# Ledger of designs, part 46: VHH binders against F-box protein At2g26160

Target 1, 331 residues: F-box protein At2g26160, of Arabidopsis thaliana (Mouse-ear cress) (q1pez8)
Amino acid sequence: MEKPEWSELPGDLINLTANRFSSISDVLRVRSICKPWRSAAATPKSFQCNLPSSNKMIETVLSPTTFFRVTGPSSCSYKGWLIRTKQVSESSKINLLSPFFRQLLTPSQQTLDLLKFEVSEIRQSYEIHIFDKYLIQGVIGKEGPSHILSRVVFLDNLIFAVGQDDKIWCCKSGEESSRIWTKIKNQVEDFLDIILHKGQVYALDLTGAIWWISLSPLSLLQFTPSIPMDYDGYDSCNKRLVEYCGDLCIIHQLRLKKAYIRRSQRTVGFKVYKMDEYVAKWVEVRSLGDKALIVARDSCFTVVASEYHGCLNNSIYFVDNVRKSVIRMKL
Key: E = the ipSAE of ESMFold2; O = the ipSAE of OpenDDE; V2 = 0.75 times the mean of E and O plus 0.25 times the DockQ between their complexes.

## First folded at step 21 (VHH; framework vhh_7d4b_2)

Design bb1 (from aa2 with S101T; at its last fold request DockQ between E and O 0.52; V2 from the best seeds 0.66)
Fold by ESMFold2, fold request of step 22:
Structure bb1 (fold): chain B 331 residues (1-331), chain A 121 residues (1-121)
Amino acid sequence: as target 1 above (331 residues)
Amino acid sequence: QVQLVESGGGVVQPGRSLRLSCAASGFIFSDYAMGWYRQAPGKQRELVAVINWRGSSTEYADSVKGRFTISRDNSKNTMYLQMNSLKPEDTAVYYCATLETYEGDTEFDYWGQGTQVTVSS
């Protein structure tokens, strides 16, 4: 099997759940028993965030999603599966999805029977959905959040995202009519990613420097120097932020520089950097130890590999969007 | 397994109408903006119609505006393209796809296999 099996529930587990579902009351009873599943069902609903009224070409919506670990009743090694969930709009029902490609676990009319299973929340995040009418003209709208990197960050009453113009945009989280994307002023660099870390919002620029976002006034302040010179021959645009063992780290996905004509490029490796607090220098993380990194489009996080079926330690799991497959690389 | 399956293509005479359907499965259809692309022989793929996740907002290429109508029924997980007043220049393979980005980068799109539309006398 090329796909990691922990990214989907096994077929026999799904069949057991489906065969146990006999009525809608079973669904309600399961939700009452399992606190983490009830919490996912109670997550905030989707938000529409608008551009100013003079721009009708781009619409955005933020949709909550939650990652869980699901442990089966006979988990001798305490291994589980990683799943993604989304609440059905204005309903108590929850869709179970694959974590990387947001595929419905089939059948979608069925719910997980949790009488024999344990679930634990890993993280809650938002998917961003963009309708960009400029695409009909063969161009991408440059206002508002990015189609490609869709991580959003909430802090206080503000929402932050990297924009299609590689700048940081923010939006108030209040009533729908006041949720307007605006660009933080005076950004001197282009940005690749954003993260909430220890109560502060950080942004990653093209050179691998980290900036923090001040809330009053909204501004960006450089926090670290750039990562070391290892860009030669590789695309500088494939970097992500992650928390690893409590530290803020940079994942650099090593892809050969894009050719003007080539449509897809193979990832040849990864570098992971953390800031050594005492000497204020980037150091390479040469091993993840017993952990693995999960690199999804809208989220990037760390797991303990031994807690997941088929998950290997010291590994990075990421997507090949051309073939819609999950790829593992050893760090 | 995510699938987009087009249907309704065929051979029609100029001036006639044809209705394409795109049946979606394996994902939450109502979360995605969608589009219809076409590719004529010897030409690049062209995005001809787009629709937001609710069906409340649409846009069309100039070459089809006024003749084509995109719609969706989220309860049936289906998108449609009503093509009226067909011209020989509309001859192409028509694809439905999720609407993420167009400028030569489709890494995040889901695509159908396409349905042939031929407009000839």
Scores: ipSAE 0.641, ipTM 0.854, lowest interface PAE 1.1, mean pLDDT 74
Fold by OpenDDE, fold request of step 22:
Structure bb1 (fold): chain B 331 residues (1-331), chain A 121 residues (1-121)
Amino acid sequence: as target 1 above (331 residues)
Amino acid sequence: QVQLVESGGGVVQPGRSLRLSCAASGFIFSDYAMGWYRQAPGKQRELVAVINWRGSSTEYADSVKGRFTISRDNSKNTMYLQMNSLKPEDTAVYYCATLETYEGDTEFDYWGQGTQVTVSS
């Protein structure tokens, strides 16, 4: 089959066609054709926005990112590579990055021809960047479990976020950098994480209960009971939401402190819990089976391990903050 | 490969000015807040100035406030430090670094090799 000479398409037609693609995968393919196509393709832009906070000294940037499986055209193997894409706000350029790090996989001035590859979208996410102005002032952050929690979910024209006050906030999505955030009323619990699952937004509270966010009226309803787990043997337990085999699950990341500094906490294990709908109880997931769990900074998701290079069954991949390396743990 | 390369350092007399540059590569420059820190011999590293992603917000150490100006050009993947009214106390190796706050802690994920600034009569 004669390779279509898409580069010879009239510019007007390119512009009309390129702007009709909505999926990130399609946009990437379009952008891989040639410079005119690349320029014509619309890309999501990062947003500089202060997430809900009473502290004006902390700024945030939301930047969309997408995880992909990439396979070579001639690969005798069904295995692909996990990659992450990110748009640059100043340009229409989409960059390829490490799944776990903010490192570019390609030279800054080179473009990978993605038409030569099979590309499958895995997960859309948003990275949250934080600029702390107290850093120079020597203000030692508040000692205690309270971390700047920045989790966001986009649903249609709405943005949901866990604010610095550990509450859920909502704002209308738009191109404007200045967004008016509204705190959902009558929140009794503090929240740790938020996720989009089956078209609905859910939040995880400190007790391990999942809450469903109703859009009409805008409210929170407890969806699951709390997890009555005692981790007294650990210094901290980071709880996150993840979808596993169609179910919403909770990840407990167990950490031990090596030093007085929070940064020195070492991950020593993971627990995964699934809700048994019949008895309305949390049940520990003892095995991920043929899946691997990816625990990135701003996103958690599962993949079929055999489909990816470097992934093993029943494994959890995460970044160690001390070593700045990806670590594998068997569940 | 991620790289930060500082330049513009040198030997100057008190009261003079220098302009430092930091060229970034290997990462999305605009995704990071940036900063300059310095280290004098026998002293601890000191954060001098920080700048947000777009350059619309800056903060300075008290010791350099009013004299130093941090800026950035994202189109060139470059950050700058304009140093005016230099003092002998400003003598140090100056480093460019990325700033990222994660789980309540600010990290310097990437940094350069530094450029020497010497202020001497």
Scores: ipSAE 0.783, ipTM 0.915, lowest interface PAE 0.6, mean pLDDT 86
ESMFold2, look of step 21: ipSAE 0.567; ipTM 0.823
ESMFold2 (binder alone), look of step 21: mean pLDDT 87; pTM 0.881
OpenDDE, look of step 21: ipSAE 0.633; ipTM 0.849
ESMFold2, fold request of step 22: ipSAE 0.591, 0.562; ipTM 0.825, 0.832
ESMFold2 (binder alone), fold request of step 22: mean pLDDT 86, 86, 86; pTM 0.872, 0.872, 0.870
OpenDDE, fold request of step 22: ipSAE 0.509, 0.781; ipTM 0.755, 0.917

Design bb2 (from aa2 with D105S; at its last fold request DockQ between E and O 0.44; V2 from the best seeds 0.65)
Fold by ESMFold2, fold request of step 22:
Structure bb2 (fold): chain B 331 residues (1-331), chain A 121 residues (1-121)
Amino acid sequence: as target 1 above (331 residues)
Amino acid sequence: QVQLVESGGGVVQPGRSLRLSCAASGFIFSDYAMGWYRQAPGKQRELVAVINWRGSSTEYADSVKGRFTISRDNSKNTMYLQMNSLKPEDTAVYYCATLESYEGSTEFDYWGQGTQVTVSS
């Protein structure tokens, strides 16, 4: 409904950076001495890999990305901006991007004045880019491909992925980029999401049940029952895992089924569920309180709304694919 | 702002060649697989060629295979379509686009405004 102002970096912030440095080299050198930005620069570089799908291996790139809160050196409010960053190379260079649309915030010869700003790391995640030649071969000469979303989680020296076959796979991470993927046992359901939570890996199935991944032996164990499915007529495939107030929650993004609306599906609402730890039943979260929920393709997390310009509490921010804009909905 | 700008279209005789360019800005071009689409008058848009983020994998529609070559130069943020042995059936508006459409998630499905290619006389 509403386009939030904090999803766009103010023009005066960008122009201030351009006016204070003589060259890009000076900006890059200054950036490397700031502790929070050096931590972001230590993030692993992008790498090629093949993600599994049944009897096929699908070309992918796993590209690390980090979300930050950036505040100015002002005596005014505590409010800041949400930005996304990506490291370009092994150097201290990083790109500043808009959080939802991954748009570059600065021209190639200009960047932010890091000495003037305070930064707080919010979340590290991975962008996943898929080139499924088998899907492409089936649709080339016609409409373009529409890939299945994948999710990847790293734990220690292991990589866990929801493959293009909607199953959970695991392999070791290391110097060699292509290692043997092992399909985890006990997968009678299809999976939608995977998350690292308090040192353990959890997966969300199509019915809204959460599964715990055991490492010895490597297997999936159902951890919760399915969520209540009282909203028939909505697409049941749009569920995500998020950590909220220390608990795992399920977000169900309510989109009308493809058959009920034209080619464009729009979001009409959200439901958020948490597990009642004493009764082992799902309960609906009726309010996010002082928090807002950020729903991007590659990451889903909460923020304290009062810490961001234009961010309203008890709100969910997501992308409207029809209008190509960030939309707010109150929970 | 994300921009994809096609150029190199024009009017040519059958059997001749054209080279289309797609200049990208406002995003990290090297992270994205890319494609060329075309739409002839009275027909639906069709995907004719694709290339992965590094240029190491390509696919072509049967109608253009062997005649068209897709390529990219990530240092120039540019994708190309070399179109040889052009036929009247190749007459269309050609669009460059990212291949980032996922079910329920099309926010990175960027498109150019198109460039006209006409093969006649």
Scores: ipSAE 0.686, ipTM 0.876, lowest interface PAE 1.1, mean pLDDT 76
Fold by OpenDDE, fold request of step 22:
Structure bb2 (fold): chain B 331 residues (1-331), chain A 121 residues (1-121)
Amino acid sequence: as target 1 above (331 residues)
Amino acid sequence: QVQLVESGGGVVQPGRSLRLSCAASGFIFSDYAMGWYRQAPGKQRELVAVINWRGSSTEYADSVKGRFTISRDNSKNTMYLQMNSLKPEDTAVYYCATLESYEGSTEFDYWGQGTQVTVSS
């Protein structure tokens, strides 16, 4: 049987196949096969949507972004680079960005040949952009709600978000103009973060309790108890959800209480907690072992440290806004 | 490297107009809200105008409201400030900047070197 010339596959079939992939990496792989396949396989459509807000003076936009491990062509290096990708709505081009900053890694005219590199998807995320009109009025942070971090989850045809009112909202996935956000009913708590874990959506409230979001009926159920963690002398308001070794964990970022503006507060440490399901108590994770925790602005996740250049074991990497640089802390 | 380059400044008489431009590179231009601020000699920096990602929303300082217009062309990675009816008090170095609000604070992530605007009779 003559080896089918794969290059002769109908473009429609290629596109259909590409569109069935849930991972951008798979689409990229398809596009990397040959020029005809690249032309036939459409890049995933970029979309933007606003986070729910009751305040007209604050605008928010979210856009999809993906974290990748990129390994060079040399068979000798098992280490890769952590990069972030984003597709601009106006272009079919996928841009390479810093994982921690909104900076392009390559000049606009340079392209990465995916045939020469091994690319592995680490995490899909969503970048959140905020436009605060109070800035001109000199009323920074007084009247507007704070948007903290990874506050959007996509599940199937649904989008979940922590709104500016610190409540969970849901909308159907679709065109931006057609998206109608609905607040989940009977919410008694304020929420800080939201995450997709094992196919389910969970939210973190201000008290450190995790809530499970039921899709039918659409509702919130408390999944874990609160974490009564008072850190003397520190602000622990920056709490996030992260998956670690298959478990849902909470990250407490500890900041000095010296500045009124949270972003300007110096980070002095992190605490990580996991739920002991047997005892139904939070237990502190004191070591990340061979893993590193990446705390980016819009996402946090763990990686095997040895697989990445510049990553060390039992380390947390984050951006200190005071220093405007990536900082490493040992857990 | 992220760059913002202002241009269009100069010396003009009161009542005249200038159009400033800010050319952006090194980041996804459309992902940032942007703004113009100015600093006059011996004075504090003043935010003049801000614009959202698509240019559909703008805000102005009271001192320039009705006279200045901020706009952007994302296809050209350029932001503009049309300054009409210029006054001597508008004399300053004008800077373009990216704006991002986070945790209740709005910061300028990137800014240019500025362009001098002088309004004098």
Scores: ipSAE 0.763, ipTM 0.904, lowest interface PAE 0.6, mean pLDDT 85
ESMFold2, look of step 21: ipSAE 0.577; ipTM 0.817
ESMFold2 (binder alone), look of step 21: mean pLDDT 85; pTM 0.865
OpenDDE, look of step 21: ipSAE 0.634; ipTM 0.852
ESMFold2, fold request of step 22: ipSAE 0.528, 0.618; ipTM 0.807, 0.826
ESMFold2 (binder alone), fold request of step 22: mean pLDDT 85, 85, 85; pTM 0.856, 0.857, 0.859
OpenDDE, fold request of step 22: ipSAE 0.477, 0.761; ipTM 0.743, 0.903

Design bb3 (from aa2 with L99I; at its last look DockQ between E and O 0.43; V2 from the best seeds 0.52)
Fold by ESMFold2, look of step 21:
Structure bb3 (fold): chain B 331 residues (1-331), chain A 121 residues (1-121)
Amino acid sequence: as target 1 above (331 residues)
Amino acid sequence: QVQLVESGGGVVQPGRSLRLSCAASGFIFSDYAMGWYRQAPGKQRELVAVINWRGSSTEYADSVKGRFTISRDNSKNTMYLQMNSLKPEDTAVYYCATIESYEGDTEFDYWGQGTQVTVSS
């Protein structure tokens, strides 16, 4: 395994931009001239909600985050950097973060000089934070808690979520005082992931089947068969949904089962599956071509590798859980 | 780079108090639940107190409940542990950490370097 040459936006470029501004009026002028940056960086208000789970209320915060491609002022280079942003609460300011971690690229209140940079939105997503007091009560005085990552998506005025019970729940997004959560009926399957794709909400179950979420009535309809690659030696809970070349694909992050070990295992590989509509079967994607997959915390998406500094074709970039570093694997 | 720096440790007599501080930088502090761990000589590390991102929910180990109070000031990116009625059994290195697992283990939480607390005559 090789540490990637892919790098996040250099801190020196951000510091140079911030040091150019000598007054508040300069910051306001940049923001007014660069209207698309301000509009493209706008995100919905951060929500705190307690998702329903087995008659227990679990504190969660869903913090909106946006990924951008930023290209520098070099007139002979079209390569850019991948950044993550979050809007500062009760402010028009934006924090610049690492795309793979929840760490700041710069001190707060620093900005990019938009007159020197082009910015394009790649994806809006949510960071999920969980405070499970019941799990904590069971382990306090020992090691800390362990959590399964929860998934949420927004469609129009609705929030769809995978709850702590691994079931799909729905509520209205604009209600502040009391949210009405409706559990979708007839859920005999456990779910791993949920995604918005071409204006529709889809969910992924443990077997690798994709379900479409109907709104009238609120229900789940099986959309695909299960994946045939069920490995006994690998943890079945490491599957995600991603859009690739306009298609909905499944990524299986291969980790050994940890039933009788005391720590998480490293990722040993990836499998990517695409539905072949002519045969109605899952087919392994053997190459990403000119693209790369970005497996960030809370989000998974594709990029055109040639558009990014240090990004290699046919590659998957992800976080090494043991060393907290970004790793590249060639598909 | 993320940094968590503990301070406020020292040597005190039984029955006295100490206040530990944890200064955070390099991440959005108000997004994280936080906790205090301690490790005594010859013992495994234990989680003694946790606090959610707003400070509205807390949990304590039975051994410190009623004596220790965890708090945070998000405007200063700082978490505190008020330790009252200290006992010799509280002697340990105290660490602050984020309390958020990814993929089911705590090795991915951010950790401080620790501050020594010694309770003896």
Scores: ipSAE 0.495, ipTM 0.787, lowest interface PAE 1.8, mean pLDDT 71
Fold by OpenDDE, look of step 21:
Structure bb3 (fold): chain B 331 residues (1-331), chain A 121 residues (1-121)
Amino acid sequence: as target 1 above (331 residues)
Amino acid sequence: QVQLVESGGGVVQPGRSLRLSCAASGFIFSDYAMGWYRQAPGKQRELVAVINWRGSSTEYADSVKGRFTISRDNSKNTMYLQMNSLKPEDTAVYYCATIESYEGDTEFDYWGQGTQVTVSS
C-alpha cells in the first residue's frame, strides 16, 4: 500500500484535524508534516495581557510554555531530561530552557530540532511576565498581588487567573484586543493558586480549602475543607496545588519564622496533603515513593523520578534564592 | 549562560551626551522587560529607566526624566540608554538588568557587570 501522502489531504480536512490537536507535542508533529499542516496548526503566541487589575501601571505578558521530557536519539538510557520550552518554531526547532530559571540551555541563537529527539509533553503552562511601572518610582503598588502570580489556567476559550485582588477572574481568550475580565461573583475568600485538574478548574484559598469553579453559571463552590496551617516555628509562605497520583494535593512550603520578612528566607521543608474522600479529611503524604514533585514558578507537577537524569525519588525540586534546590521527603 | 554586557560609558563634560548599550545573551531577550540601574560611589543602587518587552512603554526616574531615553532593539538583543544633558550627579556605574520581579523581587533578575559614566568639568 503506497504510503499515503498526507500533503495531499484536502485543506478542509487538514484544518479539521489540526484543530483537534491540543498538545504541543502533537502540534510539533503535525507541523513537521508539510506546509499546509503547519499553516493549519497554529502555534500558541505570546500576547500582552493585563491581568485583572484596575492599575494601569502594571502590564503583563502571558506566553505559552511547556514542560517536556527529552531523550536523546542515541541514548541507551530510558532516562531523559526535564526541559521547558516557550514557543514552537515553524522549523520544529525550539529553544530549550531551564525548567526553573528561564535560562537557555543552548546558545541563544541555537535551537534544538525536536524531530531528532524523543519528546514527551509533561505539562502545559503559561509564563507570566509582569512590568510594574511603580518600581521605578520606588513605590510598591498597593493594588498589586501580595504574591507573585504563578498560574494562569486556560480552559477551552476561557482564561482563569488570580487577580491582584486575590480573587478569581475569567475572560475569553480569543480576542486579544477586547479582553474583558469578569470577576466571579460572591467570592468571600482570597485565593493563592489555580489549577486545571481532570478538565475542571480548581482554586486554592488562603485557608487551604480547594474550590471548584463552575462554568455555568460561573461560580465557585467549596470542594474541600480547610487545612490546618499552623506550623510551630514555621511559616507556610507558599501554598500550591499539584496533581499527585491522580489526586489533587496541596503543597505547603515551609520557611523558618524570622522576625524580619527577608526575601532570602530559606525553605526548610514541605508538607503535602491529599484528601481522603472516604473520611473527607486531609491526610499528610509522607512519602512520594518513586515520584518527585516539581515546584516551578508557574507550575507544579509530579514526575516519575527514574525517568529523569539526576532526579531523586521521594523528593521535591524547587527554587530557593535563585538556586535549584531539592528536599527529600522524610519518611 | 545568561550575559548582559554594558558598553558606551566614559568621561564627559557636563551638558554632553552619552549612549549606553546593553547586549543580552543566554535568554529570550524579547520576553523580558529591561531596565537601567546606576550606583554612585557611596550610594545605593537606583533604578533609572525601564522599558517593557516591545519597547512601547517606558518609565524614568524623576532625576533623569526628560534627559534620558531608554530604547531597545529586540532583533539585536540590545537595549540602549541615551543620556543627554549630563550632570555631575549622573556619575555612576550603570547596570543593565532584566525586570522580572514584582514589588522589587530580584530573584530572577539578571545583571550586567556595569559601565562607568563620569561627568566632570
Scores: ipSAE 0.591, ipTM 0.814, lowest interface PAE 0.9, mean pLDDT 83
ESMFold2 (binder alone), look of step 21: mean pLDDT 86; pTM 0.864

Design bb4 (from aa2 with E59D; at its last look DockQ between E and O 0.49; V2 from the best seeds 0.00; counts 0 for: pae O 4.2 > 2)
Fold by OpenDDE, look of step 21:
Structure bb4 (fold): chain B 331 residues (1-331), chain A 121 residues (1-121)
Amino acid sequence: as target 1 above (331 residues)
Amino acid sequence: QVQLVESGGGVVQPGRSLRLSCAASGFIFSDYAMGWYRQAPGKQRELVAVINWRGSSTDYADSVKGRFTISRDNSKNTMYLQMNSLKPEDTAVYYCATLESYEGDTEFDYWGQGTQVTVSS
């Protein structure tokens, strides 16, 4: 049977088929087929928006990004590389980026040829680019709390974000001109992180309690109690949500308290907590086993360490002072 | 590898103008806010100007406001600093930098080698 020429598929069918692809990886694969398929398969677009903030001087750009496991065709090993892709909205080009940084892994003119690699999607996210004019004055967020959102959550036609006021906001996705941010009412707590888990949106407050976001009515309900108190002598300002073995867990990053420059703060360890549903208590995860946690700027996720080159089991990979770092979990 | 290469520095008399350029490579230039720093002898490095990814928004240190203009051409991966009405106080090494945000902080992650600007009579 002659290999079907997919390029000869009628345009109507191409459009119908292309619209059914939901994953970024599928879209990328479809786009790699031919020009008609490429045209029919729209990729997520970068868009400019202002995240909820009292500071009008802040501009925010959200760009879709996806973490992939990439394996070369000639690889004798089943191990792949953890990479991140970014689409350049204007050119529809896809660039390969470092998982932790926005540094290009390939020359700027090169795009990922999915036909040459085995690619599997790990996680979809959105990079957040923030411009704050107050930076020039050495102060970020002068007119409000200096909070930079690590992640935004997209759920259907809704976008959820932690605003500059450390509250949860929601808006309808769509055209920029139509975006109206609404703060969820009756929020008492301040929030650090937000995640989509099993089709639901959860938020992490400063105390380490997880809150569930109800869509109808739009509201927050406390889902878990707070994690154990912060350790003395550490700056516990960084807590993140992560899916680990199907459960929603909290990563508590421990940094040394340094008075003057946050950049100089060094991560000295992590505490990972999992909720025991039977006793309704947080239990410390002391070992990640064969897995590793990736704590990127815009996303946290779990990987099987053996599936990746240079990835150690029972480890947490993170960015510390603009450098990739790794901590082995202590048993 | 991320590279930022400054050029356009030199020695000028007070009141004169210079135009600095920063050529960027190794990253998606259009995705980054950019800025200029300067460091005078014996002084700490200070932020001079910043520009957003699109070039639609800029800000300046008070000391250079009205005299300096930051701009960028994303098609050329180049950022510029037009410096007018130069003063001796503007004498410094000028650095190009990329702006990133992480964990509530916005910082410049990548730096060029710098270009010397000397304003002297």
Scores: ipSAE 0.026, ipTM 0.460, lowest interface PAE 4.2, mean pLDDT 78
Fold by ESMFold2, look of step 21:
Structure bb4 (fold): chain B 331 residues (1-331), chain A 121 residues (1-121)
Amino acid sequence: as target 1 above (331 residues)
Amino acid sequence: QVQLVESGGGVVQPGRSLRLSCAASGFIFSDYAMGWYRQAPGKQRELVAVINWRGSSTDYADSVKGRFTISRDNSKNTMYLQMNSLKPEDTAVYYCATLESYEGDTEFDYWGQGTQVTVSS
C-alpha cells in the first residue's frame, strides 16, 4: 500500500500546541519501539541524589529526557513533530511525552511503534524532580529563580547543578554510593542557569553576566559583563542560556512580578541578547530569522521553523498561565 | 490528558475515619512526589500531607499529624489519605496534587477537582 493510514500526516495538525499534540496521540494508536540516538558523551540513567542547600536537604531524582523531531516516510514531507521522550528502564522502548508538559501522548500501558518514522535528536536534558520533606513546615517565599528551570550539566566525570541556595555545586558522576556535592568556592553572585557549550561549562548569574567554570582549580571566572537591562516591574530571575547560531545567548522572559486577577498572560515579552565577541558587548537579537525558540520547563533550544508542522519563523514558544497552554510570541 | 481524580469523600461523624483515593493518569506517576491539600469554606488552601515518589518519605501538617497517613501504590497509579479521628475542623474539599513547585509556587503542579469531606458536629 503506497500510503498507509497511520503513516500519513494529518493536514490540520499543529505540532507545537496542546490541541495538536492530542491529535497526534489520536492518530498514533499503535505500538512503538525506538532506540534513542545517544550523543558521543555518555548520559547516565535516572539516579537519586540529595540536591545541596545551605539550609536543608532536598531529595532529588534526575531523569533523562530527549527531544526529537519525528517525521513520516521521507517521500511524504520534510516537516515533522516535536516530541519529548523518556526511555523505559533497560528497554529499547520509549514513552512519548508532550515537549512542553510532562504528560504522556499515548494512553497509559500502551506504546507506539516509531519504526515507520524517522527521528532526529534535537536536545538531551534532564527532568529534575525534587522532594522537600519539610515543605509543609518551612515554605520559603523567595523571589529568586525557580530551581525547576535550572539545567544539570555533565562534563567528564562531574555533574554540575545550581543548588537551592542559587549557588553552583558539583559532584562525581561515576560512583553508585551516596553522592557528595561540593560547592564551588568564592561565589559572590546568585546563579540562574548553566549550560555545556563547545566543551565548556558556562553559568548565568542574576544580573545577566556569564561565568566560565574552570576545572583546574574548580572555580568561577566572570566571562562577560552583565546585560544592559532595566528590571522595573518584572521578575529579574527569568533568564535562560541558549545556543543560537553557534553562539551563546541569554533569553530574558519578561514576567510580571505578580499575576494579574484578570485572565491575562503573566509573560508580556522576551529579550534575547548575544555577546559580540569582537567588541565584547551585548547586542540585542532583534529577529530569530527562520528559527524559533522552544522554552520548555526543563530545556531551552532553537529549531528551524520550516522543519516543523505549524511552527512559525521568528517565534518563541513557551508555557505560562499555570501550565494551561503553549503560547507563541513573535520576537 | 492529565487527570487526578479524588474519591472517598463523604459525610462522617466526629471520631470516625475516611480513606481518600487519588487516581492518576496521563503522566508517569512514579516520577512525582505528591501531596494532599484542603480548603475549608472561607479559608486559605493548606497543604496537609506530602509523600515522595517512592513512598519512603512523608510529612504532615501539625493539625493532622498522628491522625492522617499518606501512602501510594505506584503499580496502581494511586495515592491515598487515611484520615482517622476526624474532627469538625477537618471539614473541607480535599485535593490531590503533584509537588513539582519550589518554594510553594504551584505554577507547575497538576491538580484534581477535589472531594468533599464533611464532619458533622
Scores: ipSAE 0.519, ipTM 0.781, lowest interface PAE 1.8, mean pLDDT 72
ESMFold2 (binder alone), look of step 21: mean pLDDT 86; pTM 0.872

